# VHH binders against c4kar8, part 176

Target 1, 263 residues: c4kar8
Amino acid sequence: MAELSTPSPASPAPLDGGRGDELEKFTLRGARQILQLLQDLITHRGLITAHTGGGHSFMTAVLKVDEERGRVVLDPSPDPQANRRALAAPRLTCVTQLDGIRIQFPLVGLGEGQDKGRPALFAPLPAEMLRLQRREFYRLQVPLAHELSCLLKAEDLARKPVEVSARVIDIGAGGVAVVVPTGAAEFVIGGTLPACRLALPDGEPIELDLEVRNLNRQTQRNGTEQLRVGLRFAALPRAADTRIQRYIFKTERALNAKARGGL

## First folded at step 11 (VHH)

Design w67 (framework vhh_7yz9_2)
Fold by ESMFold2-Fast, scan of step 11:
Structure w67 (fold): chain B 263 residues (1-263), chain A 124 residues (1-124)
Amino acid sequence: as target 1 above (263 residues)
Amino acid sequence: QWQLVESGGGLVQAGGSLRLSCTASGFTVSDNYMGWYRQTAGNEREWVAFIDSGGYTTYADSVKGRFTISRDNAKNTVYLQMNSLKPEDTAVYYCAADLSTWGSEWSPSEYDYWGQGTPVTVSS
C-alpha cells in the first residue's frame, strides 16, 4: 500500500513503511514487550505526539496500562476539539522518543471515560510497537535554553514572500522540526524553501535549502495549538552536515551528563 | 580494540537444537543493538533476531517460536538458542553489533562490527 507522503528518515512525522514489512525487523509484537515498553513510557514520563489524521495532532502521555482490561489510558487534551478529533479518528499514530530511541505505535478504538475522577482516553493495547535505535531515525529534542531558530523564506496567505523566524524544536541528520506562529506563512508539502538560515550556538548561521515534508497542528498540554513543520535538508554541504552532527552529538552528551549529575 | 567472537555452530540432525554464543570485547553488549544474521548458499545475508539496549527482541518470521535471542551482561555475551532445527536453517550465522550513536552515521555499514561467521548444518 503506497502512501502519498512518506516522511524522510529522522523526520518527527509518523513513519509508514509503504511495503508494510520494511520496518518489520524493528517492530515489537510480543505482548510482554509491548507492556514493558508502555510501562517505560510511564516511568520516564515520555511525552507522546498523537496524530489524529488530517494534519492534526495533540500532546499526550500514557497515564497507566490496565493489563486486566487489556487497555492503555492516555492523558486527554485540555482542548475539547482535539479530543473530538481523536475519538472520531479510525486510528491514532503515537510517536515519542526515549534516550534517543524513536518509538511509534498505533491505537485503534479510542474511547473516553474517567480515571480516579479525572477525564481520560483509553484504547486497546497496541498489537505492535516500532522501536528504532538506528542513527538515521534519531531526533534531538532541542533544549529551550539554546534558543535555536531557523529563518524561513516562505509565502504568506496572499502568496507574498515573507521571512519567518521559527523555533527549532527537534533536529536530526535529515532535517528539523520547527514551530511557526499561526498565520505567519503558508506551507505546501513537497515545497522548497530556499536559502533558509539555521542558527546554531557558536558560529555563523548555516544557509540551507529546506523541503517541507509534513505539517501538523499540535495541541499542547496547556491547550494551545501550534503549527509544527517538518523540514528536510536538501543537498546539504558536507561542512554544514558535519557541524549539525557535531551540535547534535555535543548536546546529547551534555544532556546525558546533566541527567546523571544534576543537582 | 573491538571484536565479536562466535562459537557453538556445527552439524545437527533435523529437530535438534544448538546454542550460538557471541562474546564482545572492547564494548558492552547491553549498550548496543545486537543481532544475528545468516547467509544461505546463493542468497544475500538476512536478519534472524535482534536484541536492543533495552532488552527488547525481534525475530524473522521464519524463526519465530523456534529461536530465542538473549544476553548475559556479566559475560558480555549474546546467545541464539535454536530449537526445532530444519534443513532450511543451514547457513553461516553472523553476530553483529550496531553502535547506534551520533557522529558515526556516515559509516556505510548497517552494523559496525561483525563476527567471522559460524557454520550451522542441519541434516535431513
Scores: ipSAE 0.347, ipTM 0.709, lowest interface PAE 2.9, mean pLDDT 82
Fold by OpenDDE, second read of step 12:
Structure w67 (fold): chain B 263 residues (1-263), chain A 124 residues (1-124)
Amino acid sequence: as target 1 above (263 residues)
Amino acid sequence: QWQLVESGGGLVQAGGSLRLSCTASGFTVSDNYMGWYRQTAGNEREWVAFIDSGGYTTYADSVKGRFTISRDNAKNTVYLQMNSLKPEDTAVYYCAADLSTWGSEWSPSEYDYWGQGTPVTVSS
């Protein structure tokens, strides 16, 4: 009587984890992990962009985590209208960066009150926090005090050549993000801007070709529209690459030293 | 859970129209840089149209004047209205969200999240 060994049910082939599964790898849902990340944001005084919907946002920070009450305390906007929008929004989308890694998390059930006699915003702890590590290149947020600029060789709406001085807001090995006034020039994604000049603090401007890779228009609190342009280094001389890397390294080191109380 | 779901693809005759939809979950489309891309077999994915958080739109030259990107904030959905379709528009169309800070990405390939795609076939 040969005992027919019933074949053990084949473990279902791991579902080919679609791109959705990749994002799940970067999503924190554990209460302890969420609390730790929020505490890290407090410790590092991380500025948060809070999106209220409809293209509106304001700058805030996590002031406190109240574990007993299960809530986070945020710094309110100095703009009463932004606070009203935040309170009326069904969901607040918070975006920040810690150690070069983008963090994004939703807050639901926003309320206003006082913390230690100061106006504050309150929300339940987020159910999840996204920590995106997918960036190919580290992006250094350029300190405002460094006044990095890039002279862009572009065209206006009439296709006339124009030069636009743009503030550099972030820089990495692969390119820069800049801010230009709306209407200063016409930019086309995939277009090349030849013979641009990147100004670093350490010497003469670097001449380089830039490729437009991204465009994002933002309305500031004062109603001024700004265009953010993501630019790839199309042709970067080796000497220029070295200077850019040196600047990034030096700036990161200085920022870290300051964060540690050394400056 | 973060998700992008494309729909609306199919077979259409040359000169016809289609409307693609991309519904987002887990994040708000109006707060992000959203884009449509397309890819043919054996080729790299190419950008088609973008809409930023301010509602400004940008189009590839190949689709300019024929395609329109838009969004419905209440539905958390991005649309691609495709008119005057040509056989060369045949591709899998993908929705993407650039979840990076302030749309400062240096390459469309660095989008943080993509949908599964919806196939569009334009017959001659």
Scores: ipSAE 0.016, ipTM 0.320, lowest interface PAE 7.0, mean pLDDT 82

Design w68 (framework vhh_7yz9_2)
Fold by ESMFold2-Fast, scan of step 11:
Structure w68 (fold): chain B 263 residues (1-263), chain A 124 residues (1-124)
Amino acid sequence: as target 1 above (263 residues)
Amino acid sequence: QWQLVESGGGLVQAGGSLRLSCTASGFTVSDNYMGWYRQTAGNEREWVAFIDSGGYTTYADSVKGRFTISRDNAKNTVYLQMNSLKPEDTAVYYCAADLSTWGSEYSPSEYDYWGQGTPVTVSS
């Protein structure tokens, strides 16, 4: 039996992996540009989701760029199993954001060791980095203080209907990413979750049909595991679109104001 | 029907060579990211060599300069040429397909495709 479906697109954004031609114009290949972008990630303390394959990822950060050895130094996971998965992987796919711009890059040839007496992961400098600067690709990292949630209508392990309150971790024009406890519900990529309810701070919950686009089991920096689910808005009503865009704009403006004030 | 079939493993003396083959059916190896992994008793599976859709190759430090990954698009086959074999190379070797251009995605119905494994034993 041949596999007829295209494999899932890369997490956490809703972009298809088959958009190679479209992504070329957003790809940085200059050594100086790559070094500068990695330094910007260090300066802004950008948290990175490193995808290790098999539906697993962990939270990391770039600790430094070792130009002499041509390497990046990454913060290892507190979970030894996550580190073993990373070392066994042919590559990591690293995803992060700077000022609403999605940044994605591969790391191949990961090794482990020490940096200034502390455990560290090492990889050669990436030969390329994606820098996606378009409004339609923008994903707002939801402030924890906002306690944004989405009530999902899904099925449990016994295929019985279940409602799961999921924390919204990012939101954009095309969808949301949520986190749920591992085992809380079963999700199928391409499946539709009907009549879910997105709770924004200002007003009544928005009722939405959500399509499951990606699934990833993520080890947090504190060592706990959670399931990250990427969800696409199916046929978003105009009023709902306006409210979501208003929330994104208001929150982005507030975050930008704080960043400028914290020079 | 998606499958990977490995061959070429066996017994070899230290300093010898083996060539492992991995033939794909149901998909094209040149359209996918392909890798070789190995596992020894009591240890986690470790990556050995990788080749992407563009032909870029990378190797684990323990095998650099000794192993070479390649592909034959006409035969839809990925190879691992193993030279200067050492007793510590003794393992079960697995072929795998990584179907993502920018990384690994998770799906309960779609994940990395693995072969059944082929044992390699290097005598000291």
Scores: ipSAE 0.000, ipTM 0.157, lowest interface PAE 13.0, mean pLDDT 77

Design w69 (framework vhh_7yz9_2)
Fold by ESMFold2-Fast, scan of step 11:
Structure w69 (fold): chain B 263 residues (1-263), chain A 124 residues (1-124)
Amino acid sequence: as target 1 above (263 residues)
Amino acid sequence: QWQLVESGGGLVQAGGSLRLSCTASGFTVSDNYMGWYRQTAGNEREWVAFIDSGGYTTYADSVKGRFTISRDNAKNTVYLQMNSLKPEDTAVYYCAADLSTWGSELSPSEYDYWGQGTPVTVSS
């Protein structure tokens, strides 16, 4: 599908590089499989980033699937402006993760109303969903307690050099996604940020060059907005690659142990 | 050592059925994307069916409704049940594994492994 194989303007843009005809092999089109995957997202309380176009997104979740009416019920944003953007969008590109597997699907024909007396957003069931169980697409959601940060070398709104400490929200083999304070720096897709410093727990910060791959202003579940920046590792040193992979593996193992009842 | 071993290919009349098997050694089929591909002489390899760790399945349009992919976790085996076979289904069928699971027994650089292939010939 052109819509699923080509990211919308508001999509995080792939840090993994896999797209096009390659994605058809991972596309679920069966009604029962789509219903089951949506139900799995409900069961696991999966948070969904819904991209609404123009570099905007909001955090939502599938509240339920209405099989009789052929629709999904989504949690509206507490920010009315985010909901207005979503309702005006020709389509939403929804991105989430389940058990380390990237899931992406379109929603078209979004409406608003009430579900059992509470505000809700409704959309027809997607005709297709991507489920990408490839190591290149895996991104570890960084635990907030780790306070993992990256010091970015960028330009501020006045075009002056600035160093911005950005919180790392996810990390994979190909890059990181970070949150930057609104107005702290200006980013250009395709631009290179040289000599940034990634702070991992065990050791000195890793110095590396980062390429800006995507920009998104995301409205969180609490109604606040944050700028998310997707950054690709450029010319990653071998020692840095080893430390990053070790951090990912160790953290994933700890999260799995916690899910099974802890230590 | 790890490997994928296919079996069940052969000669069949149009409208007939065959079941292909793919047994894995060294890793578990329930932890990975497992799939079937086919290749006809002079053509590129094309995907036929996938099954993932969650049991979700996908099929190429050319085989949808006729072929079914499944697995038996106890036997560490993936199957392709082929019904209503057509002469155009004649090909060498390959089993493949995508080893994307953390903690895999295999090297991190090793994924998209292939079996040796099993020939299927459908006569008109």
Scores: ipSAE 0.012, ipTM 0.467, lowest interface PAE 8.4, mean pLDDT 81

Design w7 (framework vhh_7yz9_2)
Fold by ESMFold2-Fast, scan of step 11:
Structure w7 (fold): chain B 263 residues (1-263), chain A 124 residues (1-124)
Amino acid sequence: as target 1 above (263 residues)
Amino acid sequence: QWQLVESGGGLVQAGGSLRLSCTASGFTVSDNYMGWYRQTAGNEREWVAFIDSKGYTTYADSVKGRFTISRDNAKNTVYLQMNSLKPEDTAVYYCAADLSTWGSEFSPSEYDYWGQGTPVTVSS
């Protein structure tokens, strides 16, 4: 009898040309592997974006893995509304990175309480975790010191043209994620932003068309809310692609060297 | 504001066919990951089929070769054509939209919208 694998409702959609069999190569289902990966997130103080549905998320972290009770302990948001959304959600989709590798996992059955006298969120250990170990799925977390920005040509609520300077928070082969100031512009998923300018440290800004792929109102650890926008490169000239890949490679190498205490 | 409305479920004899429809309002199906899931009593929802913004399709092994997911951009509708139905396909079928997807080249976030569900019963 052949063993058939089907992703749970909380699993991400198939990637890499829409092939579901390729997703299985990146899915961890072994209890030992899951525990080790969660422990690595704790050790590296990895920040986690927990998506609660309806375009909302909050920044959290794994504080502890309770192996005996089969639970993870998460840092609650200082915003009570974000916590209420999380507790009301049928599942959380948790997204983070470790050494540029995208990690995604579901949490179902979220509860609240206290851990050692401090407020905490609790959830059963995930039955699966996605760890995307291919270069095309790599997302560089942009160092704050680089002050990387993208000038967006967007529209306001009245459909009037506006230019918005947005901070680039991550970058990959296919796009960027940016933080947009509250109220600065309106975005429509699937809409195109023409002639935007991506500023890289070396050289002139890259002019490109960006497609809006996702929108997320994320509650930060200080309780403030940010609008985060995922943007796809609509058409990327080879010269621009080369510059972006060079920036990613150079920055990744520098971050890896610094983490080892070399720089 | 944003809605998914499912239709086309019902009672069918084993070996028969049904076509489920899922019409979106407030957003465009061709720009997003769209999927079908099913749920039987006492079990969690399981994935059936996906179609991405580029039109690439993926199927669960249990339905591969029997089910086909497609879309009609003019009608803003996603379909699930179910052929050679088995009693084991009896379930409530749900349409889902993931508006957080960055094409098939990136890890998507959670599904933002779900339909109400449409029951399918396959008699032996």
Scores: ipSAE 0.000, ipTM 0.183, lowest interface PAE 11.5, mean pLDDT 78

Design w70 (framework vhh_7yz9_2)
Fold by ESMFold2-Fast, scan of step 11:
Structure w70 (fold): chain B 263 residues (1-263), chain A 124 residues (1-124)
Amino acid sequence: as target 1 above (263 residues)
Amino acid sequence: QWQLVESGGGLVQAGGSLRLSCTASGFTVSDNYMGWYRQTAGNEREWVAFIDSGGYTTYADSVKGRFTISRDNAKNTVYLQMNSLKPEDTAVYYCAADLSTWGSEFEPSEYDYWGQGTPVTVSS
């Protein structure tokens, strides 16, 4: 089960850097959830890259979860120097993957010993684990026949306000990706585009504030360049969220029906 | 508001060295997870190096032992020192910032802020 809730509009940036708070929805803090995820890593024999700082890391695995002592048992490196660095580190940053989902967690207070007569590394159970089940990564590829567009309020090369009608190429719960002709407008990562208008089938355009998240200049097969702009919904009213999700679900159902020939 | 500006790219001979700089405006680099990515023609952006808020660093296997990421908090700048450059290092290099406290190897699309990129060409 995904712990990923319905994508809600992000709150305004708090004093502690609000983007970091968005990872809270992917963060497991329940002792039972942490134990279960660690057990899943054991069951799937997942390899873990443990970063020890200073440009060093080693490959490990969770061998066992010791619930009684509240600790995890890790496979030591065959390199004694790697183990020494790990033991001296104030923190390990552990990165792995389970069923395509990225999992990250810190370990603090690493020690060495034996488990059933074999060398092992021990650490207290992490207080939190990040499981990046990214619902905002679900991107419906928009059918060309839908002619979905978003009117962007941006600036041109002379820093003069300009409106650009951009074709929506994909859409998800957290944002859209659009195609903009090269040179039509300037975009700055982290910049806000206020009062943009997203034209969905079924009703009036939706007015949205969009944040520029990424820029990609793609050379097409014919040699032409297109600017692709990834845009996050900066604030999404509940009614707009409902309409976007309805469009996504309807379009998915239609595409599935076509793929199956109505079966 | 928030901006990253890369500099220091250029043309260099194989075996040479180059230092890229990334200066932040509107936020403090020491409070953020900072990274370098690169992109070659026909490929997506790939991770090169990270430095977290605690000063821990991680590197992609292809650059480990040759590249060093560092910070100058007084200048609000992050650096990538590139040594023993190879023709395969030819790419556009991008600086990225993430407000996350979590470790290395985020996908490029997960970073909060990107620079515009600086090209590096390594001749044989």
Scores: ipSAE 0.000, ipTM 0.164, lowest interface PAE 12.4, mean pLDDT 75

Design w71 (framework vhh_7yz9_2)
Fold by ESMFold2-Fast, scan of step 11:
Structure w71 (fold): chain B 263 residues (1-263), chain A 124 residues (1-124)
Amino acid sequence: as target 1 above (263 residues)
Amino acid sequence: QWQLVESGGGLVQAGGSLRLSCTASGFTVSDNYMGWYRQTAGNEREWVAFIDSGGYTTYADSVKGRFTISRDNAKNTVYLQMNSLKPEDTAVYYCAADLSTWGSEFYPSEYDYWGQGTPVTVSS
């Protein structure tokens, strides 16, 4: 894993999980725990963003764990170019979320073949997995039904001011991840987007400044590319922080209640 | 009102075992992040073990392989099974619950609710 000082909420960049004392509490190295977590990702049909380097990633999923051969089987991208990037990469860094908790693990030695006559990617089981249960890493995956949006004040390709309505895909104490329509705006890592408006249920939009933390061109499961932007809350007011935390709490409680009531 | 009540502490000889219990009232332990901390006189609280809503567990290096955190959903109780106890494990042990869905970073100030503490003394 590549070391980054600041985690991103959007198509998250890899974190150093090795011998860092602060991340040790969140590192799983037991074979049984790794197998159980991978199985949980299969059971919950967890979508995984696989980073192939150079700001590129694609969306995949764990299809199977082959314990006898010590391998994971992944869903290949419908985009052949994304698969070629993955196979050429010295290391694949997989990032996903399970119940708002960020999960990250490396895969080395990616190969391609078939599983039961279907195309598949496979790699040796990871030796370690991170489960990051810190406030700054916790991200609620926003339900599509909520249609949560953020109006971004950015610049287009010609450096002209533009307002872009972006879909919020996850939200945490430190920021949001959004999907930006293709060609709608240009972003610079470290740049500030002033006076953006985050639309939460129950009340007026929250006006705040957002710092661009990460940019990723992600290939979706249908083969299309989208730009995912990680945005950090700059100088978040107490009232806004309270509203965001309340939204996260209420939504997670509702999702947990639905899961138990629907089984 | 939300409450944690700890029990099971006491005096034990080195190499012995104890099981601490933490019973919750007003909320469900399986829905929340639950942890154990310990504190010796004159020192800051030290994180010991953690179990999350998914049932995954993590342990401080000082107790890994000797302590086990678990829960009994029917009794709404979290346990800390302490085996191969050492004099260095002597401390007041605290149960903590993070009822926020935004999580905790395992520091005392990050948990929403604390138990009263239960003393554990390990003699050589």
Scores: ipSAE 0.000, ipTM 0.262, lowest interface PAE 13.1, mean pLDDT 79

Design w72 (framework vhh_7yz9_2)
Fold by ESMFold2-Fast, scan of step 11:
Structure w72 (fold): chain B 263 residues (1-263), chain A 124 residues (1-124)
Amino acid sequence: as target 1 above (263 residues)
Amino acid sequence: QWQLVESGGGLVQAGGSLRLSCTASGFTVSDNYMGWYRQTAGNEREWVAFIDSGGYTTYADSVKGRFTISRDNAKNTVYLQMNSLKPEDTAVYYCAADLSTWGSEFTPSEYDYWGQGTPVTVSS
């Protein structure tokens, strides 16, 4: 079902399969390029969110590409339930970002076993990989040192108003993804959170309205589960939009400069 | 000012080859999605081939195996090598830059830039 969701540019969820014609020009289908891209993910230690359907995902990584057998080897979750869900799914939708470029691909026929004596998940090579280098799909992974937060005005499980300070994990031109503690608030896809406050490192908080676009229970690499909420900027004044985009631009440039200077 | 200048179009017989060139000024081709589109009279532009910042390429089904997109970063130029040309390949070919690519300057979203177009006629 997750593949049929209507994602926004701010959504951590998979892109809508109904947009296939628009996305075809960004879809790699050549076997050699698919192998090369998977190898690039290994080389850059790209973390992958593997969506198993029903709003569930887990964090993984490509450990190896077995070109001779036509298979990818994935890092299993330390949470056995996440692995059981993945193995039961008819397909995984894998989403990652490499150098600011959104990458998405399906894996079908997932199995489990061992690679060099360690637990592993195996799948045939994907027949296609999506690679989107468009600004609207760019997500800045927010540096932990920035301690970027958004004060959400939401409702608790009893539908009472509650304020929740949520950690911003990524930010794009269209919105943010935040981490919310389980039970802290209730979110409804399509619901509006008015007068939230986004705290950027440079200056006073930005007051803005946010629309809930997706909800994802993600199992982390350490085996813990967290609720990730994708929030779209609604009715954003130009001044606020400019400030958010400048933060993203400056931070990305600083990160690129540090990466290039690191020899 | 940002500019794309196409060249290399012309008249060619079916089964022949042409190489189109697109030189960019004011921005770097290696930082952006670069592509070729074509348009016949009375129809919408259709995409033909794309190349992204990482050098990954995609092709419309109608040209796959016959056309190759490439770039020369030092010359800031994108090429379309067109082999085994068919009469149905007759069109005006446009070079395009998708300047909505992240990592450039702070600019508005939705910023496609187009060249002037170069005609290609394939005779039967």
Scores: ipSAE 0.387, ipTM 0.745, lowest interface PAE 2.8, mean pLDDT 83
Fold by OpenDDE, second read of step 12:
Structure w72 (fold): chain B 263 residues (1-263), chain A 124 residues (1-124)
Amino acid sequence: as target 1 above (263 residues)
Amino acid sequence: QWQLVESGGGLVQAGGSLRLSCTASGFTVSDNYMGWYRQTAGNEREWVAFIDSGGYTTYADSVKGRFTISRDNAKNTVYLQMNSLKPEDTAVYYCAADLSTWGSEFTPSEYDYWGQGTPVTVSS
């Protein structure tokens, strides 16, 4: 009588976790990982924007991690009203950056007290921290001194062809973000801008096709409105790709050297 | 936990109106690039409307003049008011947030956190 070994139920195929799964890849939930990341924030004196809801935020920092009590200690705002908002908020959303990587984490159960005789805010350790490490899509913030520009072939409101010289604010392997004056041209997400010219410091402009992927209007402190346009390289010749990568690498190296006290 | 929760979908007659809601948790909608997308069976997800951190709005040509994206910062909620609905507007509608780039990077679609979607059916 051969005991028919009942086949162990096939582990459910990992649910083809849509884009939600992508965010999960960047979410830290391990206690050790969370503690380490918080400690790294302390070590690097990372400034944190703490959002209290309703469009309000204040600047803070992690001062201490109290592992014994399972809590984080934050620097209170110099604005008493901001602290009151923080304490009244059901959730504090903390946003910061470490080594160019955006970090975001919630704090719940905020309280006020004293740490070593100084006013402090306290919260239980976050249950999760989002660390958006996108190695593949790194964008270099272009130094203002480099004066990178992109000549955009666009259309105005009347669909008349116009050329707009746009300042490049960031660049990556996949595209550029540019700033244009509001009203200089009309941009449509998903639209293609043909035969644009990207000016790099190392030589002649690169001719390329750009796809509009993002639009963000911003009002500057001086009241001037600017449009940020995210542009994807639609078709990038290999030689152009090499030049862009070289520029990014060279610039990053220079910035890092400067940050280390180099010239 | 990071979450977007859509609501307000349903059945509506052509020419009717619906208001979709998207409530965020774990982040502030006013500080992020928020968008609505829609998807029909067998087709790619298409963008419908965006609102940036500055409150400026952008619409797909297919919905321009009929749909309005807005937000309530106090409720941490983004809305899509849909007027003059057409059968072609039938889709699952998704709310998305670009949490990585503050709306400045290449494509919201590549970096969005998505809700579960809310179905909208427009009957002729």
Scores: ipSAE 0.018, ipTM 0.349, lowest interface PAE 6.2, mean pLDDT 82

